# Designs tried in a protein design chat: VH-VL binders against Exosome complex component CSL4 homolog (exos-1). Part 32

Target 1, 208 residues: Exosome complex component CSL4 homolog (exos-1), of Caenorhabditis elegans (q9xxd2)
Amino acid sequence: MLAETLVAPGDKVLDAIGEYRMGKGLYEANRRIFASVAGFVNVYGFRDKSDNLVQVIEVRRSEDQLDNELLPFHGAIVTAKVMAVGLRFAKCDIISIGDKVYKKRFSALLPKKKLRPLEPELSEPFKNFVRPNDYILAKVCEDAEIKDKFVLSIAEDELGVVLCRGRFGEPMQKVDWNTVVSTRTGKTEPRKMAKVPQKCTLPTQSVA
Short names: E, the ipSAE of ESMFold2; O, the ipSAE of OpenDDE; V2, 0.75 times the mean of E and O plus 0.25 times the DockQ between their complexes.

## First folded at step 18 (VH-VL; framework fv_dalutrafusp)

Design u1 (from t1 with light chain S53Y; at its last look DockQ between E and O 0.42; V2 from the best seeds 0.67)
Fold by OpenDDE, look of step 18:
Structure u1 (fold): chain C 208 residues (1-208), chain A 120 residues (1-120), chain B 107 residues (1-107)
Amino acid sequence: as target 1 above (208 residues)
Amino acid sequence: EVQLVQSGAEVKKPGESLKISCKASGYSFTSYWIGWVRQMPGKGLEWMGIIYPGESETNYAGKFKDQVTISADKSISTAYLQWSSLKASDTAMYYCARFYENYYSYFDYWGQGTLVTVSS
Amino acid sequence: DIQMTQSPSSLSASVGDRVTITCRASQDISSYLNWYQQKPGKAPKLLIYAASYLQSGVPSRFSGSGSGTDFTFTISSLQPEDIATYYCQQEYELPYTFGQGTKVEIK
């Protein structure tokens, strides 16, 4: 039942290629088959020159434009959850595109260099911008160095943290565009808050 | 083929300085992190720190901060770990390892290790 | 720092036995956990990343599972060549700490 499964770059499609021929939108790594593009898994069969039935597995975009809107695209504004903060990247899960929430989470990277505009201070730690479990508004962008994951940016003022929790899991309140305060302890923490005029709420997962 | 080759075993006295090396080959040296891991005799693995040679960015575990220096020479694809003044407690096996960073990250290739013995 | 605690510290089993090692994190680390094998006198080798993904070339008898704070490493059928110390390592937060290791021996 692999057919019609929505996948994103880097998603595992198969543990092994098996009897399938690898089509477009896939790559092999560590003996596993991964999606190189966002789209839907498609399996089709044909008879080869020897009249053998060949099954091809591929990832392609839907013929239905509405279905394609369900996929992150370059320039799209997404809501993502920060899963972890690494060395060069924050690791994020895209949970919504615009106002549409999807069951599937798309893996994404938020590079350190895309935390602020122009010349980001590389010496500044990620913790001054985002922390694990934060929800961010981010723009999907391209990065020549990252080809197997969605790349996010929060460099624009309108982008950044929209919801965050403290170390004890308590809600944090926005003090200003660079600071939040714990509702439990009253201690302040740095965050790059999105400059949005409207209240942002955590999107609820809807089965789309 | 990706390969990390470390310098040979060292026997030193307390107070001496030491610089050990890890030469990388088979991949773009400036595009991956190189980490250092300590293993004291009969003990487990300890993450010491890591360097991104392309930008010379370094991160240290608190325990090793200011105790060692991690550096790299990208011109010869070599990472270094050095002490200004060795202690007996620095006696250990030291491994360098390539760190792949992505949505998931891991040490995928390891050097053979460098044994450092510090004794009076 | 995130503490990683493995259990047991050592075990002895027979060839063909199922071996299970557990690793507990001091906090939720999602699936950002790796497993390494270190044979005597050798450098560590990556076996599993992202809690459950086998590294290329690793035998299928090795597996990993878990998320959050509790993780499990399994050898479905222990082989003589599996004599080693196994380590979990979190890559959730710096510093990337290791478990204390589990020594696996053959009876």
Scores: ipSAE 0.823, ipTM 0.947, lowest interface PAE 0.5, mean pLDDT 90
Fold by ESMFold2, look of step 18:
Structure u1 (fold): chain C 208 residues (1-208), chain A 120 residues (1-120), chain B 107 residues (1-107)
Amino acid sequence: as target 1 above (208 residues)
Amino acid sequence: EVQLVQSGAEVKKPGESLKISCKASGYSFTSYWIGWVRQMPGKGLEWMGIIYPGESETNYAGKFKDQVTISADKSISTAYLQWSSLKASDTAMYYCARFYENYYSYFDYWGQGTLVTVSS
Amino acid sequence: DIQMTQSPSSLSASVGDRVTITCRASQDISSYLNWYQQKPGKAPKLLIYAASYLQSGVPSRFSGSGSGTDFTFTISSLQPEDIATYYCQQEYELPYTFGQGTKVEIK
C-alpha cells in the first residue's frame, strides 16, 4: 500500500504520476515523482462537478500531525503576544511553540514576579519590561496562586521581547538588552529584550 | 457571601484630616485588589486608586496621587482611604470595590458608599 | 490617560424600547471594557465585562459588543427597573477610567 508510507527527501514515491494529481511535498524529476520533505504519503480523492474521479497524492510532514495535539506544557518555550499590561500580570496570548504557529490562541498571564529572577521586590514599573503588542519569547511555568491560566516567565536572560513597536506604531531597534530606540524619533524605551544568539554576517562588497 | 461595609457619613471642615474604612468579608482579603472610586455630587464615577493587601502594593490615578493615601490592615480585613488636609472639592460619595484581576478584570463587589461633606 | 466618551449623556425611552448606548475610547483598548449599572441612590453593579461577556445573574436583555475604540451597550427591551446611569470602564491601561455616564429614564 502506498498511503501512510514514511518517506525522506529524495525518496521515490511513484514511477509516474499516472492518474494522481500532484499535491504538496512532491516534485517530478526524470519523469519520476519524489518526496521533497520528510513525512507520510497521503492519498485522498473526490468526484468533481463533471463526475470525474480525482485523486491527489501528497507528503505531509510528521510534525504537522503532532502540532495539532501539542498544547503548551510546563517548561515549553513559546512565543506570546502581550495583549495588555494589568496590575499584577501582563495578559498574553500564546501564539506558537517553537517555530510552529497554533491555530488557536491560548490565554496566559505573565506575573510581575516572573519578569526577573534576582529582584526580591520589583522596583521598576511593569511597563519597563513589556508593553501591549510586544511579542515575547517566554517559558510556560507554574505559579502558586494562578491555577486557571497558562503562566509565563521571561525571567531568564534568553527570554523577553523579540519584536516591539514604539509609541507611534513604528518598528523599534535594540540598543541593548534593556533598551530599544525608535527609528522615527530617535527616542529610547525600556524593554526586557531576549538575549538570543544573533549572528551578524555582513559580506564585504568587492568591486570588479 | 462577599461583602464590603464602609464607615458612616462624615461632615468635616477644610483642612481637617479624615480616614474612612472599607471592611471586607466572605473571601480571602489578601488575594484581591480593593479600589476606591469617587462620585462627586451629580457627577460620574472616577477611578482613584487601588491596593493589593497581600503585598501592600498601590496604584493611583495621577490626579489623586499625593492627594490621598490608600492603605489596608490585613489583620482586620479592612482597607482605608485617607486625607491629610480636606478641601471643599473633596465633597463626594466614596465607594470601595473589590477588583478581580485575571485575563479579564473588573470590579465585582461594591461597598455601600461613604458620603463625605466638606463645608464652611 | 485613556478618555472614555459615552453617548448620549442622557436618554428617555418607553418600557419595551430597545436602548443603545455607545462608548468611545481615545485609543485602541482591544476588548478590555466593562459596563456598570448604577441605580439611583445605590452603588454601581457590574453587568458586562470583556466588552460582551454577561456577568452571572444579569438578565439576558443586556448585551455589549465592540472592540478597539467603539463599543455598544444594548438593552433589548427596557424595563422599569432599568432606570439607572450606565458607565463604561476600560481596563486596558492604568488608571482604569470610566466614561462620564449615560442616564436612562422612562418617558
Scores: ipSAE 0.696, ipTM 0.857, lowest interface PAE 1.3, mean pLDDT 85
ESMFold2 (binder alone), look of step 18: mean pLDDT 94; pTM 0.948

Design u2 (from t1 with light chain S53D; at its last look DockQ between E and O 0.45; V2 from the best seeds 0.70)
Fold by OpenDDE, look of step 18:
Structure u2 (fold): chain C 208 residues (1-208), chain A 120 residues (1-120), chain B 107 residues (1-107)
Amino acid sequence: as target 1 above (208 residues)
Amino acid sequence: EVQLVQSGAEVKKPGESLKISCKASGYSFTSYWIGWVRQMPGKGLEWMGIIYPGESETNYAGKFKDQVTISADKSISTAYLQWSSLKASDTAMYYCARFYENYYSYFDYWGQGTLVTVSS
Amino acid sequence: DIQMTQSPSSLSASVGDRVTITCRASQDISSYLNWYQQKPGKAPKLLIYAASDLQSGVPSRFSGSGSGTDFTFTISSLQPEDIATYYCQQEYELPYTFGQGTKVEIK
């Protein structure tokens, strides 16, 4: 059932619009329907002027304000897991907003330009900042070039890696704000560590 | 409609230089990556490298690093792959492809390929 | 580099048969896997992205599944026009790498 499905920007809602009329919170790309906002899929029907039954599909916020606060919003601090490191951005899953953890993970992008506050070195590899399986504190922000996903930034000193593992899956220990060390090998690796300890929620317990 | 049109087949000798092209149309050239993929005769696909024309940022597979040069001219929406000195082993089909980068990334549009034959 | 290993390298099946191709990654790549079809003498075509999402315009007889290291590509009912070599490709880490390909023929 499409109804009441929690979606995030960029999530595919339909392979095709079909018999539905596209309502708010959706956009079409390549004949597919995607969410443009975070919310719940809602389908409602009405009779048009010709007495035809029209079904509208939309994404809307919850009527419960508390539920809405659990959705990522601009300026929110989130905990995210780095899933992969791409060319222009790292691919991340938002796992918590504040201390609230949802079963659903929200897809997000961490642009290379959002790794540093000023003049990011575009030539520097992402691995100097974040690696797959790292957990980061990040701010949800807007990016003019990215409209179909949540965009994250760790440019602020208070933001960055809070938990990381080495290539063998071993815990890494913080040496300084830019360096971690493998508990297994003793080798150091670069990371942008969050400087201000903040409460972050790890995916140890998901709220269904 | 998105289209990638590659330059024609090339027959060269070892030691010669070569530059092949991939002209893009139907989309914002500076907003997508263009990758190059090699396919030797009867073999599989090999990722060579990629360029982001908007920033002229390039990435190469280790095997192809310093062996080829990938470039782009955004004024004419054209990407290039070039050799300074061809080898017989460079004989292959070369494809350019648009790379869509997002949470999930893929090559969604491909050129028709350019056959390069290097023989004495 | 991440190695992608496909199995089998080639197969022959009858029209209407279910065809299954596997792809194994040398490490966990989550769902960052694509499947391409290359018909003889043609450029590759994207069929599946994100391990299981069907590209627009691709017939529903094509499907993908899997995550982590093991992935499966399936043709539910092989058609004559499906004669091609199929490739998996990881987009998890640079350099992006392809499987060696699986040639699908019809008996």
Scores: ipSAE 0.830, ipTM 0.947, lowest interface PAE 0.5, mean pLDDT 90
Fold by ESMFold2, look of step 18:
Structure u2 (fold): chain C 208 residues (1-208), chain A 120 residues (1-120), chain B 107 residues (1-107)
Amino acid sequence: as target 1 above (208 residues)
Amino acid sequence: EVQLVQSGAEVKKPGESLKISCKASGYSFTSYWIGWVRQMPGKGLEWMGIIYPGESETNYAGKFKDQVTISADKSISTAYLQWSSLKASDTAMYYCARFYENYYSYFDYWGQGTLVTVSS
Amino acid sequence: DIQMTQSPSSLSASVGDRVTITCRASQDISSYLNWYQQKPGKAPKLLIYAASDLQSGVPSRFSGSGSGTDFTFTISSLQPEDIATYYCQQEYELPYTFGQGTKVEIK
């Protein structure tokens, strides 16, 4: 889990920046990315002036967290953690909006019908898209039947899994946009990857 | 008031087929899962499988997959559990229960149970 | 499949005693754990969901705690009507398995 990872100055955050835009609190040395300050790793997305989804990685201090009065809103790009995968919903916690990490998590549901654009006869199991402990980049949306929770979508190609681990906590490497492979076992797992980041990795460094 | 009413007790011989029912009332039948739970005599609860009647979507525990069939008839708000060929080991109490699915999920309403006895 | 192991398998206690039942999951299930009560000859009844949240109408003497793999169910002051078998159930990953049950008796 790269997002929400506590790091100290000098800790490695990434082996390479990939398609992320480098945000605050990071520096590059020998093509590797390191924390320049103590804080929490944060990954967020936004749409630029040309409506392109841009994904940013940063290290932010705890003082930059939002208070509880600023709720996620329809259309916002959020980072969420998949807590469990149910029958018709994945159960998620929204942890950040844009470049700001919330102080508290907000409960959200990711409906099966929001995994891909218009899938009225979606036959694939939920586990082919997301799994518990994945971090996803998602859009807050409305749902006709769900009124008591925030509702998420990863239907857009740029949305989906940005960080994931295998069964043993190991980094997973992207094989293609729908498949990751364990760096430990060599076995593949399906995922719906966000098409912007080239890697799905977790930090391996010890905290200070 | 949400209510699940199950069919009556059954006494069968090994090899016979059986279909037991669970009639739902007091809520939108097509908008909630109905699950089946087995309890062998003197034993604990076993999750068998579940159906979403609105889309006829089912999920089975591996132990029960291909051993039973779960189905539903939306027109009469009824879920079914059925066996093609009963075994003596199928002797048990069978409960249907409504499964509420949200951020936290659980069985919130239960049928009274159907006792199935299979003996020669 | 996630195995749910309850301890003890049975217990006997006096009215007014504090009763504690544990439930251990074979893997981390966060807080996706339910507790059910089954009185003799009756269908089960939900008492607690989300590891610690009481269902409406459940007496406050019942409580739950835990997260991850270790969970605890407590009756703060045992009453005669609490004679039942108690089951934990995980709702983290299909199939939504139950613990083997804990039978609670008076005396």
Scores: ipSAE 0.739, ipTM 0.874, lowest interface PAE 1.0, mean pLDDT 86
ESMFold2 (binder alone), look of step 18: mean pLDDT 94; pTM 0.952

Design u3 (from t1 with light chain S53N Q55E S56T; at its last look DockQ between E and O 0.35; V2 from the best seeds 0.67)
Fold by OpenDDE, look of step 18:
Structure u3 (fold): chain C 208 residues (1-208), chain A 120 residues (1-120), chain B 107 residues (1-107)
Amino acid sequence: as target 1 above (208 residues)
Amino acid sequence: EVQLVQSGAEVKKPGESLKISCKASGYSFTSYWIGWVRQMPGKGLEWMGIIYPGESETNYAGKFKDQVTISADKSISTAYLQWSSLKASDTAMYYCARFYENYYSYFDYWGQGTLVTVSS
Amino acid sequence: DIQMTQSPSSLSASVGDRVTITCRASQDISSYLNWYQQKPGKAPKLLIYAASNLETGVPSRFSGSGSGTDFTFTISSLQPEDIATYYCQQEYELPYTFGQGTKVEIK
């Protein structure tokens, strides 16, 4: 059921618009319908001037303010899991906002330019900052080039890695704000560690 | 409509240099990656490398690093793959493809391929 | 590099048959896997992205499933126009490697 499905920017809502009229909170790309905002999918019908039944699909916020508070917003500090490191972006799943754990994981991008205040180096910039399976404190921010996903930044000193795993999946221990050590091998790796400890809510199942 | 048009087939000798092209149209050339994929005769697809024309950022597979050069001219929406000195083993079909990068990434549009034959 | 291993390397089936191809990654790649179709003498074409999402315009008889290390590509009812080599590709980590391909023929 499409109705009441929680979606985030960039989430595919429909493969095609079909018989629906596009309402608010949606955009079309490559003939697919995507959410442009975080919210719930809503479908409603009305009769037009010609007495035809029209079905409108939209994404809107919940009537329940408490539910809306669970949605990522610009400026919010979130806990996210780094899922993969791409060319220009690290791919992340938003897990929680503050102490509130989302029922749904929201897809987000962490751009290279949002890793530090200064312009990042072009060569392997992510390796010194984040790796897959790391958990990060990040700020939801806007990016002029990215409109269809949540955008994260860890440029601020208080933001960065809070939990990380080594290449073998082992827990890494913080050495300093820029370095972790493998509990398995004793080898050090670079990470941008968050300098200001904040409460992070992590799913227990994700910390295996 | 998005289209990638590659240069024509090449017949070369070992030791010769070569530069093949991929002209893009129908989209913002500087906003997407262009990748190169090699396919030797009767073999599978090999990811060679990729370029982001807007920033001239390049990445290579280790096997192809320093073996080829990937470049782009954004003024004419064209990507290039070049060899300084061809080998017989470079005989293959070469494809350029647009790479869409997002939370999920993929090659969504492909050139028709350029056949390169290197023989004595 | 992440190694992608497809199985089988080739298969022959009858029109209307269900065809299944598997792809195994040498490590966990979550859902960052694409499937491509390459018909003889043609460039590859994207069929499936993110392990299970059908590309626009692709027939519904094509599907993908899986996550982690094991992935499956399925043609529910093989058609003559489906004669091609199919490739999986991981986009989890650079370099973005392909499987060796599976050649699908019709008996």
Scores: ipSAE 0.830, ipTM 0.947, lowest interface PAE 0.5, mean pLDDT 90
Fold by ESMFold2, look of step 18:
Structure u3 (fold): chain C 208 residues (1-208), chain A 120 residues (1-120), chain B 107 residues (1-107)
Amino acid sequence: as target 1 above (208 residues)
Amino acid sequence: EVQLVQSGAEVKKPGESLKISCKASGYSFTSYWIGWVRQMPGKGLEWMGIIYPGESETNYAGKFKDQVTISADKSISTAYLQWSSLKASDTAMYYCARFYENYYSYFDYWGQGTLVTVSS
Amino acid sequence: DIQMTQSPSSLSASVGDRVTITCRASQDISSYLNWYQQKPGKAPKLLIYAASNLETGVPSRFSGSGSGTDFTFTISSLQPEDIATYYCQQEYELPYTFGQGTKVEIK
């Protein structure tokens, strides 16, 4: 279906590494993160021995993509791309599980009720959480009504948007856990950003 | 089988109120969206808005927001489209349709249409 | 709102002819596009979803293709019962707008 974000050597991937662990295919220069090889941006997560979610960003060459016969399973941490935001679901493609990038995409749904852990009667609109073309770190889960597609959740604090682009395809920079800013227009947008584990000291990015 | 049966044709004057109905059968009414589509005489289809009866959740196209009200009565499996004050420009055929929402989404079952005529 | 533009607005063709209708979206909608048929005096009927997938019971002479902004609907061999107006609809972003329609007639 849709390709992952392609980058060339020297392309900026991030303004700062932030909460990510830096993976292969990247280098840091002047506090910014750049691709060192041509390839696809990939973000994945795993739980370490202390049950903390570790988030890694990397660039993979196309030759590093492998066939994967293991289907996404309940409880798995996956990276997915938001393809469109519908009425009660965001439509997503699962692109990887852990550090393994799938050769094909798996269709998935992100229900509105799986956007956050709190269920107040005051519901925020979907666009406050995710937008089309966002990459999210999500958990595969079950839903009583949905049996024909994989179902995702980003309700846990560690899950959510890990990479996003603005309406012109431009990189968005994290302002805080609920806000990104366009590198082109300077305008902000709400998102549910994936957080680092609670025991880490979180960096505070400057605001204009 | 899934059926959507709409109320009969209406002839009204400007300024009158109107509520037309769409009775659903053959499926779980509270588990699917029902949308309303307008077709003005000799014109194309216009997406007006949609309701999820299980949660009474609505979404309107901007031009129809505050111009009409979409509602549903779960106890009789019926959706409604209402005007508080009709205008001559409201003369059109109005369809209700069930909206299947999944990874790919579409209107899969349609009512027969309700012709609304507003004159003078 | 995403604007959907169909071309042509109308056409006439002979039985057996290949008919092609285009639909252009005002922004990239991936493959989230449906095609509906509306015969005179009838409600619309879904023919194609996801740009290219035929709905159950739809004859194979109907097909669709495209992604992004440009989409094509084709009737490979026009039949008399295909006299109708055809509409594209995007389901990428609310509100789920329709194209203006293409009226197909037999000459």
Scores: ipSAE 0.716, ipTM 0.869, lowest interface PAE 1.2, mean pLDDT 85
ESMFold2 (binder alone), look of step 18: mean pLDDT 94; pTM 0.947

Design u4 (from j2 with light chain S52D S53Y; at its last look DockQ between E and O 0.30; V2 from the best seeds 0.66)
Fold by OpenDDE, look of step 18:
Structure u4 (fold): chain C 208 residues (1-208), chain A 120 residues (1-120), chain B 107 residues (1-107)
Amino acid sequence: as target 1 above (208 residues)
Amino acid sequence: EVQLVQSGAEVKKPGESLKISCKASGYSFTSYWIGWVRQMPGKGLEWMGIIYPGESETNYAGKFKDQVTISADKSISTAYLQWSSLKASDTAMYYCARFYENYYSYFDYWGQGTLVTVSS
Amino acid sequence: DIQMTQSPSSLSASVGDRVTITCRASQDISSYLNWYQQKPGKAPKLLIYAADYLQSGVPSRFSGSGSGTDFTFTISSLQPEDIATYYCQQEYETPYTFGQGTKVEIK
């Protein structure tokens, strides 16, 4: 059921346009249809001037404001999972906004420059801040250079890592705001920990 | 149209220095990474390193760290790969490629390659 | 470094055959895998990114699948122009390593 599916920019909506006419909030790439905006997939039909039934597929925001609250917005505090750490960005999946769990994960980028208030030194690696599989509290923000993905920041002291695992998959314990320790090895690792103790209930990993 | 044009083939002797170039066009040079990939004769592709010309930030594979230098001149949209002292083992095809970094990243445009032959 | 292992190293098939290449990562790389085609004497060309997304202009006979450590590249119907070496590449973490390649020939 394509209808009412929550999608984010870059999400594949259809493998092919088929009999649908492309509406708003979608773009075609490589014969596939992708969402250009965050919203819900909507399909509606009308009769054209030739009295042919036309089905249009689009992505739009819900008329119900409550449903729209499930979409990340600028300034929102979200919980995200770090999926990978790139060169300029950490790649993240937004999993919740506040206490609300999204039906779908939203792709987001965490730029290196958004790790702390001051510009990080080029020599300082991402691994000192976040690592793959970490869960972070982050703020959704705008970036002039990134238009097709949500952008996250953990620059504020209240933002940062809230849950992390070691290289062996073991839980890490917070030592201080900049350090965690492996429960397995006792080895310490750097992390930018969130300073606000928020009981973040992490949603169970729904295998989308 | 995005295009990467590399400098011509080089024949060198061991111990000589070399700098090869990759000129980019058709896009904002400072907004994309440029990577270098080595391919020895009859072998596979090896990721050497990468540069972000807008910030002059570089990242090297460990194998190539301190063995080569990657640089860029943004004024002429050109990336460089250079050796201070070539070895016979440096004989290979070298490709530059534009690296698009996003949630998913990839090399989407490639230069034609520069053949470097190092022999006594 | 993440090691990428392709299988087989080479294969020969007939025109119209289904061709399958596998790539295994030494660790979980989620879907951060690309596939490239390199024809003889030419530069590599991106075919697939994010494990299963076709690059623009790539024929639909090419496909990718997989997540985690095991990935598959498929040519549904091998064509003469598909003679090439194919490489997987992880973009999970630097260095962005390639597989050793799979040479595809036509019988």
Scores: ipSAE 0.836, ipTM 0.949, lowest interface PAE 0.5, mean pLDDT 90
Fold by ESMFold2, look of step 18:
Structure u4 (fold): chain C 208 residues (1-208), chain A 120 residues (1-120), chain B 107 residues (1-107)
Amino acid sequence: as target 1 above (208 residues)
Amino acid sequence: EVQLVQSGAEVKKPGESLKISCKASGYSFTSYWIGWVRQMPGKGLEWMGIIYPGESETNYAGKFKDQVTISADKSISTAYLQWSSLKASDTAMYYCARFYENYYSYFDYWGQGTLVTVSS
Amino acid sequence: DIQMTQSPSSLSASVGDRVTITCRASQDISSYLNWYQQKPGKAPKLLIYAADYLQSGVPSRFSGSGSGTDFTFTISSLQPEDIATYYCQQEYETPYTFGQGTKVEIK
């Protein structure tokens, strides 16, 4: 059983990606799939709008689930779902902190000024970066004016969309870091895609 | 207390220009959207468009884009709705309202309305 | 644009009656729906946001429910001062369209 297998950085996880989507903690080299972090192989799935099962394979450092007692904090890397795109904010739900999945969602705002570094007043529409029902990798940050909600940023290259759907709910496939293509229609859409971290380190903990 | 005070009723002829105002007080004018909502006689509410005075950013409903201009003057905390050439079909009640934008968003404070009548 | 359709267009009920108004969106809007009350000759007033959250200072006889495309607004026990037109509004994406309104009167 591949799921729940312990791996170290550089371990081969799959000979080919097959029908899986590549999740966190993995990278592709020479058509093979390798772990980029130490942890457990995890496979999770969901059904898209067409009722197709989509399976994602990833490596997680810990399966421990913290209750809602540990709130997201400044600097934390979270996975969030885009619920709607407003005027100056995208409305997001935080679903995990690092590799720890919350039992309850936390509401958050993704300001337009946090979509790119150094360009605080973009004329480009929000839809070029994120859309409703996208899942994003984001950093929790503080904002001088917004104190009643968590605030997210995807400005760094490592942050951005990790999973998205097209207008018919179909899976979208990455073309490059700024473009996805519909698996149904072949048409492209802009997105700010998250980049996989380049560094891998060996675990410092005992395997006993 | 938050308050939006609109300019008085207007009676105009087709082809005339008009600029109606919405004076805001009791809050930081540059930190909230102000929107305009039309209500034609005996009809429902229509979202026309909105302005964020802090960035001079606007968003219009398609049917009103290029038909009206929404603007603001930060120095006197006033938003404006403007026509360059009025039509009889512009006869309506016009409301300004403050739009609170957060995870959930809504119009939380409304002006008293400005009745605009356009007739020959 | 997202169309919001209210039903009924008008209704007449007795004091104490339970009143129900339906709002349907032309697409899934999650819970990004507001309800406003407009009394005759007055500006609208926010009653409910997020489909089911009661605004501060609004009497508890008002409530909302629903998500996705179908939403319901309820007055549990109609009072004379509730004579008004009620509007739903989506705030999921611009333009933030209103329903056509439901006029509520006392029989």
Scores: ipSAE 0.713, ipTM 0.868, lowest interface PAE 1.2, mean pLDDT 85
ESMFold2 (binder alone), look of step 18: mean pLDDT 94; pTM 0.949

